# Ledger of designs, part 212: miniprotein binders against q9h3h3

Target 1, 235 residues: q9h3h3
Amino acid sequence: EDGFTAEHLAAEAMAADMDPWLVFDARTTPATELDAWLAKYPPSQVTRYGDPGSPNSEPVGWIAVYGQGYSPNSGDVQGLQAAWEALQTSGRPITPGTLRQLAITHHVLSGKWLMHLAPGFKLDHAWAGIARAVVEGQLQVAKVSPRAKEGGRQVICVYTDDFTDRLGVLEADSAIRAAGIKCLLTYKPDVYTYLGIYRANRWHLCPTLYESRFQLGGSARGSRVLDRANNVELT
Below, E stands for the ipSAE of ESMFold2; O stands for the ipSAE of OpenDDE; V2 stands for 0.75 times the mean of E and O plus 0.25 times the DockQ between their complexes.

## First folded at step 17 (miniprotein)

Design yG18 (at its last look DockQ between E and O 0.82; V2 from the best seeds 0.00; counts 0 for: pae E 1.7 > 1.5)
Fold by ESMFold2, look of step 17:
Structure yG18 (fold): chain B 235 residues (1-235), chain A 85 residues (1-85)
Amino acid sequence: as target 1 above (235 residues)
Amino acid sequence: SPEMIRWKIRMLLRFADWLLERAEELKKEGSDPEEAKELLEFVQRLLRMAIELAEKLGNEDLLKRAQELIDRAQKLLEKLRELES
């Protein structure tokens, strides 16, 4: 909630994006190799900068799994950014609706469910479940941060291709829960990242579109999902 | 694309500037100088990434901006190290 903290985390994420990634790509790698790969690169032991004794000797920004049907399409990010600059100088109000329309107009529709977990076996187990769901086709693509410091939380990102497709976003939430994940999930459209809009931004926009909370004995999907943009429960 | 590289450089410079201001505030507050030094080392990493991209793009204005910020960060680092000596 601290504006400086959000910007610092965003800077670390951008630096990680630009370092090498460890990738299991189901489009070119047999699914039977997944378990060995997961055992070689548990996210609780892969270090951000290649510490002695870790599985990696060089920096790793992210550990990722690409599903068989993964076809990356960021959309018209250049046009989105140009339109954003023009909007800022126009004097027109900047609202969540304005951002949604920019994203639709420029086809920058991807987004991600996020979860934060402490390093350890629970993180590695959660990641393994997500990675299997991606390879099996229930999810499209996911990534997890490596271990950066003792006791620091790590993040798993599970991507969807269209944040305006509520059914698709809710289906991804259900697939995450089916992997045994019970922690809080938050959903952020990628448009906010490409425009540099983080928590405590000057427009007071909330980059989190949805929150998902696990329910014991609840609905078939096992979670309660709140639409933060419209203050309405979807489930 | 060249436009995407330009955007990455501008974002790196924006983050570096914010973090550098934070390091300057930590020094003014008399906070533990190790926190400020670690922050400045991260700032320098961001700026080296920005310099590499600016050189690849051939953009002299962005390169100059990145070099000015990294010099400013280095001067603050030297000042913090002198306080320990």
Scores: ipSAE 0.490, ipTM 0.826, lowest interface PAE 1.7, mean pLDDT 87
Fold by OpenDDE base, look of step 17:
Structure yG18 (fold): chain B 235 residues (1-235), chain A 85 residues (1-85)
Amino acid sequence: as target 1 above (235 residues)
Amino acid sequence: SPEMIRWKIRMLLRFADWLLERAEELKKEGSDPEEAKELLEFVQRLLRMAIELAEKLGNEDLLKRAQELIDRAQKLLEKLRELES
């Protein structure tokens, strides 16, 4: 994907973040209602703008599930941005390590595993597995994009609280694999989004920190996780 | 937080400005007018969101900038529609 496509997708994601969400909150809703909710709002049929005949009549940005332990915390995003602007002005070298340190300093540590799936039964089934894992406490929070008019791929995002916690990131990968997901996963820290760092940026920063590939008969985790920055396998 | 709202507005405006420039380029290149129109409709959506947030924040400067961009997008959209007629 060229820089233009990456920025366009980032704009779409931001717009989606600002539209209404369909949320199942396990903190306030009994787990026994999850199946009915999933049946009511299958991601492959929920439309981005509430098309006629869809389960939703109004625009939906995301379909989300919140786990029992979910607590929204974005950290000091303002301080992060100010520090980032100052860093750019200083002319100091900017590396992945620099961004990691900025993220730590300002407590902007959230990240997410991403998977892209075509609309249909496989997507809905994958989402159902993820949603159950969230409600069961194996994952904290996840969201899936609704169906676009053109029928493009939908994305499932599974969040972790700290992208610097390698064990936590790997545990989330394991939980995703345990839910039956076999596709390619990429992990992206949210700090890159907050700083407007996309693919093909002038600093040559890769917003993808980890890549997970499903492995048949492999380790107990069922995946091979690659550190993209260091080109080292973590599993 | 007000700070987060300000950031969201600024980002929306940044995306809107960038996408508006892209729409202008598409028009100049003689690309399919429909693609440019769809892009402009999305730009307008971003800017409406920015306006709503700016109003909520009471930030007149950001509101003014958003309004300027939406007017620019509207003018471009009108020109594209005229070309299709």
Scores: ipSAE 0.656, ipTM 0.889, lowest interface PAE 0.7, mean pLDDT 90
ESMFold2 (binder alone), look of step 17: mean pLDDT 84; pTM 0.820

Design yG19 (at its last look DockQ between E and O 0.85; V2 from the best seeds 0.67)
Fold by OpenDDE base, look of step 17:
Structure yG19 (fold): chain B 235 residues (1-235), chain A 85 residues (1-85)
Amino acid sequence: as target 1 above (235 residues)
Amino acid sequence: SPERIRWKIRMLLRFADLLLERAEELKKEGSDPEEAKELLEFVQRLLRMAIELAEKLGNEDLLKRAQELIDRAQKLLEKLRELES
């Protein structure tokens, strides 16, 4: 995908973040209600703008599930953005290490595993598996994009608290694989999103830190995780 | 915070500008007008969001920029509709 496609998708994601969400919050809703909620709002049927005949009549940006231990903490995003603007003005070299340090300094450490799936039963099944894993406490929070008018691929995002915690990132990968997900996964820190850094950016920063490929008969994790920055397998 | 809102507005405007340019290119290339129209509808949505935030913030400069872009998008959309008729 070219830089334009990446920015277009980022724009869509930003707009979606600003629209209403359909949320199952395990902190306030009994886990026994999850199946009914999943049946009511299958992501393949929920439409981005509330099309006639869809489960939603109003626009939906995301469908999300919050686990019992979920605590929203985005860190000092404002400070991060200010520091980023100052850094750009300074003309200093910008590296992945620079972004990592900015993230740490401002406590903007969240990241997410991403998977892209075509609309349909497989997507809904994958989402149900992820949602259960979240409600059961194996994952903290996840969201899925609603169906677009064109019927393009939908994305499931599974979040971790700290992209610098390799073990936590790997544990989330394992939980996703345990939920029956076999597709390619990519891991992206949110700091890149907050700063508007996408693929094919002028700084040549790669927003994808990790890649997970499913492996049959492999380790207990069922995947191979590649550190993209160092080109090293972590599993 | 006001700073965060300003950042959101700037990002919305950046995306709107980029996508608007793409829509203009599609039109120039003689591509299917439907793709360009869909893109422009999305651009208008982004810009409406930017306008709303700019109004809340009371930032006249950002509001003006958003309004200029939405007018440009609307004009392009009208031209595309005329080509289909």
Scores: ipSAE 0.657, ipTM 0.893, lowest interface PAE 0.6, mean pLDDT 90
Fold by ESMFold2, look of step 17:
Structure yG19 (fold): chain B 235 residues (1-235), chain A 85 residues (1-85)
Amino acid sequence: as target 1 above (235 residues)
Amino acid sequence: SPERIRWKIRMLLRFADLLLERAEELKKEGSDPEEAKELLEFVQRLLRMAIELAEKLGNEDLLKRAQELIDRAQKLLEKLRELES
């Protein structure tokens, strides 16, 4: 919740982005091999730096699964970054609305649902469910952090193509819940990452666009999803 | 692209500077030096990544900024070693 913690986690994520990844790529690997791969590389056992006794001998930044239809397209990130610099020097106010328009103009529309879990069976089970949903086509791409040296909480990221497509974001939430995941989910557009905007930023922007809470109930049970930017429920 | 590489270097330097400030604060507060040492080891890793990218890009200004920060981190690490009993 504090600014140092958010920036420290962002620094760790950036360092991880630049290290090697362990990838199950359904575009080139048969789906029948997924269960063996999951058993070989559980995220609670894959270590960040290749500790003795772990299944990996080299550093691992992320463990990822790419779906059959995954076609990466980050949009005009170069133009986005240039326009962001110009905006900061223009004197024009920086608001959530201006960030949204910048992302739309440059087609940097991807975002991700995030969940945080302690190392152990619950994390490995959640990841396995997400990985299967990706390979089966209900989700497009996901990644999970490896086990840190100190054994803190790990993060699963589930990507969507377009944060402005509320139906697509809600469909991804439903697919995550169908995999048996009941914890809090938060959704962050990738535009904030590409511009280096994290919690406790100087503009007081909130990078979390949506929150999803699983609710128990009768026949109408499901997620309660809140749009944090406009303070409205989507469900 | 070169612009994306420059952005990565700038972000690595920003993170390194913030974490280095935290390590300096921990030393001033008299906190356990192991926490500060671990932060400094991470700072050094960020700066080695920044140096590698700056060399690849041929950007001498960013390279010198990274070298200044790694010098500060090394000096602080040596001071923390002096506090060991």
Scores: ipSAE 0.570, ipTM 0.864, lowest interface PAE 1.2, mean pLDDT 87
ESMFold2 (binder alone), look of step 17: mean pLDDT 85; pTM 0.832

Design yG2 (at its last look DockQ between E and O 0.85; V2 from the best seeds 0.74)
Fold by ESMFold2, look of step 19:
Structure yG2 (fold): chain B 235 residues (1-235), chain A 85 residues (1-85)
Amino acid sequence: as target 1 above (235 residues)
Amino acid sequence: SPEMIRWKIRMLLRFADLLLERAEELKKEGSDPEEAKELLEFVQYLLRMAIELAEKLGNEDLLKRAQELIDRAQKLLEKLRELES
């Protein structure tokens, strides 16, 4: 039953990835247009399938902002997927260590901080802060899910280039907190996304490497960051 | 690439088959038919994506497999609608 939930979530994620995206691309669009774009497409009002009364008439899988310095490099995703299929038929154990090594071998090193927020002002305000941080160069790329028909929590994803680069991951956390975000953040490598692996998957893999908790009056970063792979606090 | 498109179609078909099986279970359990109907509508969405990709690739075998699943999903949806009439 819990394995079915993971497959359902993976299916929803795949469908969203394949549908059209609403993109603000700072590489080709002046920064002065950002506020108008944010006002036109608040994530709490952009609907997944283009409901009547929505700012969008067609399906939207994601709302995204690309920073001026963003240079896409997904690595060898096709080789990764082929190796994953071979691993599944090999009889060898599937562990977090083997997935980590596949990601390194195929140069699929990107990952993302995730935050889950209910639809409404808090979500729209958090997204606006993240989008501004991307356009201003503190972050490279971010996306947010549109409003689902059932109205559940939405997710903001803030990407980093290398999940093994702890400094880079912590710098992104700091930029997110500077945007006023106080909720729990979890960090997941993109390798799990490219292979369609989510929580409660049949291999019992846990794709979360880091957790960040806001600490008012704590460190200069405003966070306590836990490395779940090594059970060590980074801050 | 064509290899990537084939992989996507296979993943969509796998998801659709699994979700169809779940919808059949919900019907047999006597659960709220609205839950099963919503699941089947999503299955049809996935299968329309698979059909579009299979047509773009010109792969008749994958297209036929997707068409079989969408027909199966439609038949189950019709059965659920009959129970409510």
Scores: ipSAE 0.694, ipTM 0.909, lowest interface PAE 0.7, mean pLDDT 87
Fold by OpenDDE base, look of step 17:
Structure yG2 (fold): chain B 235 residues (1-235), chain A 85 residues (1-85)
Amino acid sequence: as target 1 above (235 residues)
Amino acid sequence: SPEMIRWKIRMLLRFADLLLERAEELKKEGSDPEEAKELLEFVQYLLRMAIELAEKLGNEDLLKRAQELIDRAQKLLEKLRELES
């Protein structure tokens, strides 16, 4: 993807974050209602802008499920942004290590596993598996993009609290695989989004930290996880 | 926070400006007018969000900038429609 495509996708993601969400909150809603909610709002049929005949009449940015242990904490994003601006003005070198340190300093540590799937039954089934895993406490929080007009791929995001906690990141991968997901997964820290660092950026920073590939009959995790920064397999 | 709102507005305006420039390039290159129109509709969507936030913040400068970009997008959209008629 060229720089323009990356910026365009980032703009779409930002707009989606700002629009209303369809949320199942397991903290306030009985788990027994999940199946009815999934049937009411299948991701392949929920439309981004509330098209006629869709389950939603208004724009929907994301469909999300919150687990019992979910606590929204984005850290000191304002302080992170100020430090980032100061760093850019200083002319000091900017590396992945620099961003990691900024994230730690300001407690902006959230990250997510990403999977891209075509609209349809397979997507809805995958989402249902993830949603159940969240409600059952195997995962903390997940979201899926609604259907776009162009019928492009939809993305499921599964969050972890700390991208620096390798074990936590790997546990989430295992839970995703246990839910029956076999596609390629990529892991991205949210700090890159909060700083406006996308693919093909001028600093040549890669926002993808990990890649997970499904492995049949392999490890207990059912996947091989690659550290992209060091090009080392973690499993 | 007000600072976060300002950041969001600036990002929306940056994206809107970038996408608007791309729409202008597409028009100049004689690309499919529909692609440019779809892009401009999204630009307007972003700018409406920016306006709402700027109004909430009471920032007249950001509001003015957003309005200028909307006007530019609208003029380009009108030109594209005239080319198809």
Scores: ipSAE 0.715, ipTM 0.911, lowest interface PAE 0.6, mean pLDDT 91
ESMFold2, look of step 17: ipSAE 0.686; ipTM 0.904
ESMFold2 (binder alone), look of step 17: mean pLDDT 85; pTM 0.832
ESMFold2 (binder alone), look of step 19: mean pLDDT 85; pTM 0.825
OpenDDE base, look of step 19: ipSAE 0.709; ipTM 0.911

Design yG20 (at its last look DockQ between E and O 0.85; V2 from the best seeds 0.65)
Fold by ESMFold2, look of step 17:
Order: structure tokens, then sequence, then C-alpha cells
Structure yG20 (fold): chain B 235 residues (1-235), chain A 85 residues (1-85)
């Protein structure tokens, strides 16, 4: 059940990856154009397949913003996948620590903070805050799903370049909170996606590495971040 | 790279097979035929992507697997459409 839902969402994400994207690229576009772009393409109105009346006439897989410092690098995914197959045939236990070491060895270190919001003003406002944080250099890259026909929740993904760099992951959380985001955030390393490891997998691995919960007046940072793999508070 | 393209094809085929099984289950249960049709249309999108990538690689094994699945999906779609006529 839960496994089917996770696989279905992963399939939609892969299909979206392969469709055209709407991109604001701060490396080539002046920051003064951001507000007009956000007003033209609110994620609650950009439709997945270009419905009549939408700002887009063609399918859109993702709406994205690239910061000035964005330098994409997926790492040695080929070597990662080969080592993963060898590990499975070795008989050695498969644990979160094993996955971490594979990711480090092959430099497949990217990951993302995720938030899920219903279509509407709250989603559009959250996205605008994240997009501004990216253009201002507090974050490197973010994307948001377009509006689906079923009216389901949409997702904002805020990427970091190294899930093992806890300071960097926490700095991204802080930047998200500074943009006014108060909902639950979950963090997922990309290594799990490249190995086809989703919820309800046969190794019982949890692809969610960190959770962030906003706490008003509870701490100076305003967030409580939990390491789900080790059940340890980071903040 | 060729290995990344091969990985994408394998993932597309895994997703398509899962969704196709779900659509077959929905039809067998007599459940909402519109939901089954939506899954099948999505399966066909995934498989067309997989076929294009497999042709680009020249990988006949993956191409045959994708073609078998898209044929299965099309047959089920035709059965659902016949029930409406």
Amino acid sequence: as target 1 above (235 residues)
Amino acid sequence: SPEMIRWKIRMLLRFADLLLERAEELKKEGSDPEEAKEFLEFVQRLLRMAIELAEKLGNEDLLKRAQELIDRAQKLLEKLRELES
C-alpha cells in the first residue's frame, strides 16, 4: 500500500524531470526580473499539462530557480550503482551507514528539504520566499511542482549539495525558516533515488534522513531538527 | 551517459509494471474504470519515454521489454473502451 504510493510519486517525479521546466536562472537573468516572473508563473496556476487558461500552454514538469552560485554535480552515479550491486551480492548487512559510505565514496552527496502544500496563496507565498532566498544567495537551487489535475498537494524541493555536511543542511533549514516557512520539512538524500530505494523497501531503510519542525519562541533558531537515522536531535 | 540512460529506462519500466498491475487489479475488482484508464495513460507515457531512450542506446533487450509492456497496456485500454460501447 504505502510502497505503491511511494513508487507512484517517484514515477510522477521522474516523468516531470523529463518534461520541460520553467526556470528563472539568476546566473543569466537580472534579479530585478524575479517578481514579474513569480507573478507570471505562480505554482498554484501553472498546470502540469498546460490546461486552457493556464499561464503555460505546454506541459511543465517543474518550476525552478537557480542561484548565482549554482554549480550542478551529480557525482559518480555509475560507480555508486556498480558498488551497490556488488554490496548486495556480498552478503554484508545493508544499513544507513553502508549507504552513507557509498554516497561519500562516489561523491553522490546532494539532497533536498521537502515541504508539501495545498494549491493556493500559502503555496505561492512560500515559493516566492524560497525563490527570493535563492536569488539572494541564501540557497542555491529550488524547484516546485506545478498544479496537478487531481488538486493534490504540491511539493517544494530545496536542494543542498552535501547531506553529510550537517552545518550546510542546518543553514538551508534556517534560510527556509527565515523566508517565513513554518510547516514540517523532511530531508531526503538523492543517493536513495539513484539506488531505487523508496518507502517500504525490502531493506526497511528510511529515505527521510532529517525532519525539521518550527518552534515559535522555543529556541533562538526557531527550528528543531531531528536526525531520523540515529534518532538524535541536531538542534 | 549511457549508464544513466540505462538506469532511467530500468526505473521507467519498474514504475510502468507497478502501475500496470494496479490498473489490472482495478479492472478485476470492477472498481472505477476512469482511475484504471488514468494509470494506463500514464503507463503509456512512461513507456514511450523508455522506448525512445532504449532506441537511442540501441539496447534491444530493454526495447523489447518496453514494447511488451506498452502492448499489454494498450490491450487493457481497448478492453476498458469496449465495455463502454
Scores: ipSAE 0.607, ipTM 0.874, lowest interface PAE 1.0, mean pLDDT 88
Fold by OpenDDE base, look of step 17:
Order: sequence, then C-alpha cells, then structure tokens
Structure yG20 (fold): chain B 235 residues (1-235), chain A 85 residues (1-85)
Amino acid sequence: as target 1 above (235 residues)
Amino acid sequence: SPEMIRWKIRMLLRFADLLLERAEELKKEGSDPEEAKEFLEFVQRLLRMAIELAEKLGNEDLLKRAQELIDRAQKLLEKLRELES
C-alpha cells in the first residue's frame, strides 16, 4: 500500500472515531448478553452510514467491546504533540527511538493489533471470538469497522496498554490466536496516529512495530512474531 | 481539550486536501468519475466535521480554510456530474 492509501485509511479511521459507536461494555452489561448483542450487530451487516435494511439506521463509526478491566487512558497527548512540534523545529534527527522516548515521557503507550478481513461469516466469526476473549478478560478492548458501501475489507483492532511491554503485546497475540484468528496481524502504536505519522512518511518511520504470522504446529502461541524495527523474531 | 480539537481540525483539513488533490488527478487522467465522486463525498464529510469543530473553538482561520476546501470540492463534484450527463 502506498502512502496515499495509508493516509486515506487513517482519515477514514479518524472520521469513524468521531461518529457514534456501538458498544458492548462488559463492566455494565452481563456477559450472558454478549451472544444476543453479537447476533444483533454482526460487523458484516452493520453499515458505516446506516443503509436501509442494516441493523443500524444511523451512522456507526465502530463496533466495540470493552472488557471488565478496561480503563481508557490516552496519556498526555497534548504534551506529546507539543514536544513533537518542537522536535521538528529543532532539526534534530527523528528515529523510532525518539518516538518511543516521546511516547514514554508523555505516557502515550497504547497500541493495537490489526487484522483486515473481507465482509462475511469469517469476519463475524472472528469478531465474535475476539469479543468473547475481551469479555472473558483475555483481552482488554477491541473494535471492528462497520461495512462500507464498496464491501471492502473491514479491520479489527485489538488494543494493549503498552506497546513497550513486549510480553503484553505477545500475550495479546496469543489470545487472538487462541480465539481462532489465523490471518496476518500487524501491531501499531497509537503514538504514530496522534502525530500523524503514516506509511511513506518523510522521516522513514515505520508505524508497524510487530508482525504476527500464524504457524501450524508451532509453539503454544501458534504464531511467529517479528520485531520489524530490529528484524528479530520474538517467539 | 482545545488543543486536541485543533489537532483534529488540522488533521481533517490535511486529509481533505490530500483526497481532493487525488480526486482532481483522477479527473485529469480520465479515470472513472465514480472513484473521484466517492473521494469528494468523503472530503465533504471530513470538512463538515472540521467546520463543526472550528465553530466550537471559534477559530476563524480554520473555519475559513475548511470553507475554501468545501467550495473546491463542490465545484469539482459539479464538474464531474456535468461530464456524466
């Protein structure tokens, strides 16, 4: 995917973040209601703009599930952005290490595993597996994009609290694999999103830190996780 | 926060500008006007969101920029519709 495609997808994601969400919150809703909720709002049928005949009549940005332990904390995003502007003005070299340090300093540490799936039963099944894992406490929070008019791929995002915690990132990968997901996964810190750093950026920063590939008969994790920055396998 | 809102507006405007440029390129290349229309519809949505946020902040500069882009998008959309008729 070229830089334009990455920016387009980022724009779509940003717009979606600002529209209403369909949320199952396990903190306030009994887990026994999850199946009914999943049946009511299958991602492949929920439409981005509330098309006639869809489960939703109004626009939906995301379908999300919050786990019992979910606590939204975005950190000091304002301070991060100010520091980033100052850094750009300084003319100092910008590296992945620089961004990592900025993220740590301002406590903007959230990240997500991403998977792209075509609309249909496989997507809905994958989402159901992820949603159950969230409600059961194996994952903290996840969201899926609704169906677009063109029927393009939908994205499932599974969040972790700290992209610098390799163990936590790997545990989330394992939980996703345990839920039956076999597709390619990429992990992206949110700090790149908050700073507007996408693919093919002028600093040559790669927003993808990790890649997970499913492995048959492999380790208990069922995947190989590659550290893209260091080109090292973590599993 | 106001700063977060300003960031959102700037990002929306950036995306709108990029997508608008792409739509113009598609038109010049003689590509299927449908793709360009889809971009323009999305651009208009982004810009409406930017306008709403700019109004909340009372930021006249961002509001003006958003209005300029939406006018540009509308003009391009009209031209594309004329080509299909």
Scores: ipSAE 0.569, ipTM 0.848, lowest interface PAE 0.8, mean pLDDT 89
ESMFold2 (binder alone), look of step 17: mean pLDDT 82; pTM 0.765

Design yG21 (at its last look DockQ between E and O 0.86; V2 from the best seeds 0.00; counts 0 for: pae E 1.9 > 1.5)
Fold by ESMFold2, look of step 17:
Structure yG21 (fold): chain B 235 residues (1-235), chain A 85 residues (1-85)
Amino acid sequence: as target 1 above (235 residues)
Amino acid sequence: SPEMIRWKIRMLLRFADLLLERAEELKKEGSDPEEAKWLLEFVQRLLRMAIELAEKLGNEDLLKRAQELIDRAQKLLEKLRELES
């Protein structure tokens, strides 16, 4: 049930990774063109498979914005996966600390803040704010899922370079909040994605490392951020 | 890189295997035959992606695994379509 649903969603996300993307690349496109692009491709209207009446006639896996400084670096994913296979056959305990050390050892340090929003104006407004923050240099790279036929919630992913750099992760949270985002944010290191570890996994690992909740008049950043691995509030 | 392509193939095969098992369970339960058909069509799309990547790598072991799974999915689809007639 819940495990099957999570794995089905992960499979759909991977299929989306491999389909064409709609990309605004600030490294090659003037920032003044961003607003026209956002108006042309609102995520609530861009359909996954090119439905009639949508701005796209072909499948779209993701809608993305690349900042001026975006430089992809996945780390030693091959070595990570080999070491993971060896751990599974070794009989050693698999814990969140084990995953953290594996990610550090193989330099697979990127991660992402996630937000889930229903299709509509709120989603399009949130995405526009994030996209502007990326082009203006407060964030480095973000993507949003297109509208699925069933009309379920869509996801915005905002990437950071190093999940162990708590200050950097908190700075990205602050930039997201400055863009007017008030919903719950969850943070997932990419190591879990590369190892295929999802919420209902056999090791009972929680792929969510941090949670951010918006608070009016709360912490200096307007967020209350919890470290799920250590049950410690960072703010 | 070849390493990233191999990782993608392995993940596609893992997802396809799990979803195919789900489709087989839906058929055994006799419930949701339309869901089972939609699931199998999605599984076939995942496996076609895996086959294309395995051919690009020249990795015959991964290619054979993907082809075995897509054949299994096709046979189940044919059985489900026969139930409609």
Scores: ipSAE 0.410, ipTM 0.792, lowest interface PAE 1.9, mean pLDDT 86
Fold by OpenDDE base, look of step 17:
Structure yG21 (fold): chain B 235 residues (1-235), chain A 85 residues (1-85)
Amino acid sequence: as target 1 above (235 residues)
Amino acid sequence: SPEMIRWKIRMLLRFADLLLERAEELKKEGSDPEEAKWLLEFVQRLLRMAIELAEKLGNEDLLKRAQELIDRAQKLLEKLRELES
């Protein structure tokens, strides 16, 4: 993907973030209602702009599930951005380590596992598994993109609170695998999004921190996780 | 927070500007006008969101910038429609 495509996708994601969400909040809604909610709003049928015949009549940016322990905290994004601008002006080298330190300093530590799936039963089934894992407390929060008119792949995002907590990131991977997900997963810290760092950026920063591949008959985790920055397997 | 809202507005404006430039390039290259139209419609959606946030924040400068961009997008869209007629 060229830089333009990456920025376009980022713009679409941001627009989706700003549109209304369909949310199941386990903090306020009984877990027993999850199945009915999933049946009412299958991601493969929920449309981005509320097309006729879809479960939604209005635009939907995301379908999301909040776990019992979910607490939204983005950290000091403003301070992060100011520091980033100052860093760029300084002419100092910018590395993944630099961004990690900026993220830590400003407490912008959230990240997410991403999976891309074609619309259909497999997507809806995958989403249902993730949603259950969130409601059961194995995961904190997840969202899935609605169906686009063009029928492109939909994305499921599973968040973790701290991309620097390797154990927490790996635990989320394990929970995703336990939910029956076998596709490729990539992990991206949100700090890159907040700083406008996309694929093919001028600093050659890779926004993907980890990659998880399903492993048949493998360890209790059911996956191999690669640290992309260091090219080291973590599992 | 107001700061987060300001960031969102700035990002929306950045994306809108970038995508608007791309739409202009597509037009200049004689590419499929439908792609450029779709892009411009998306730009307008981004800018409407920016306007709403700017109004909420009471930031006249950002509001003005968003309005300028939406006007530019509208003019380009009108030109594309004229070429198809």
Scores: ipSAE 0.592, ipTM 0.868, lowest interface PAE 0.7, mean pLDDT 90
ESMFold2 (binder alone), look of step 17: mean pLDDT 84; pTM 0.813

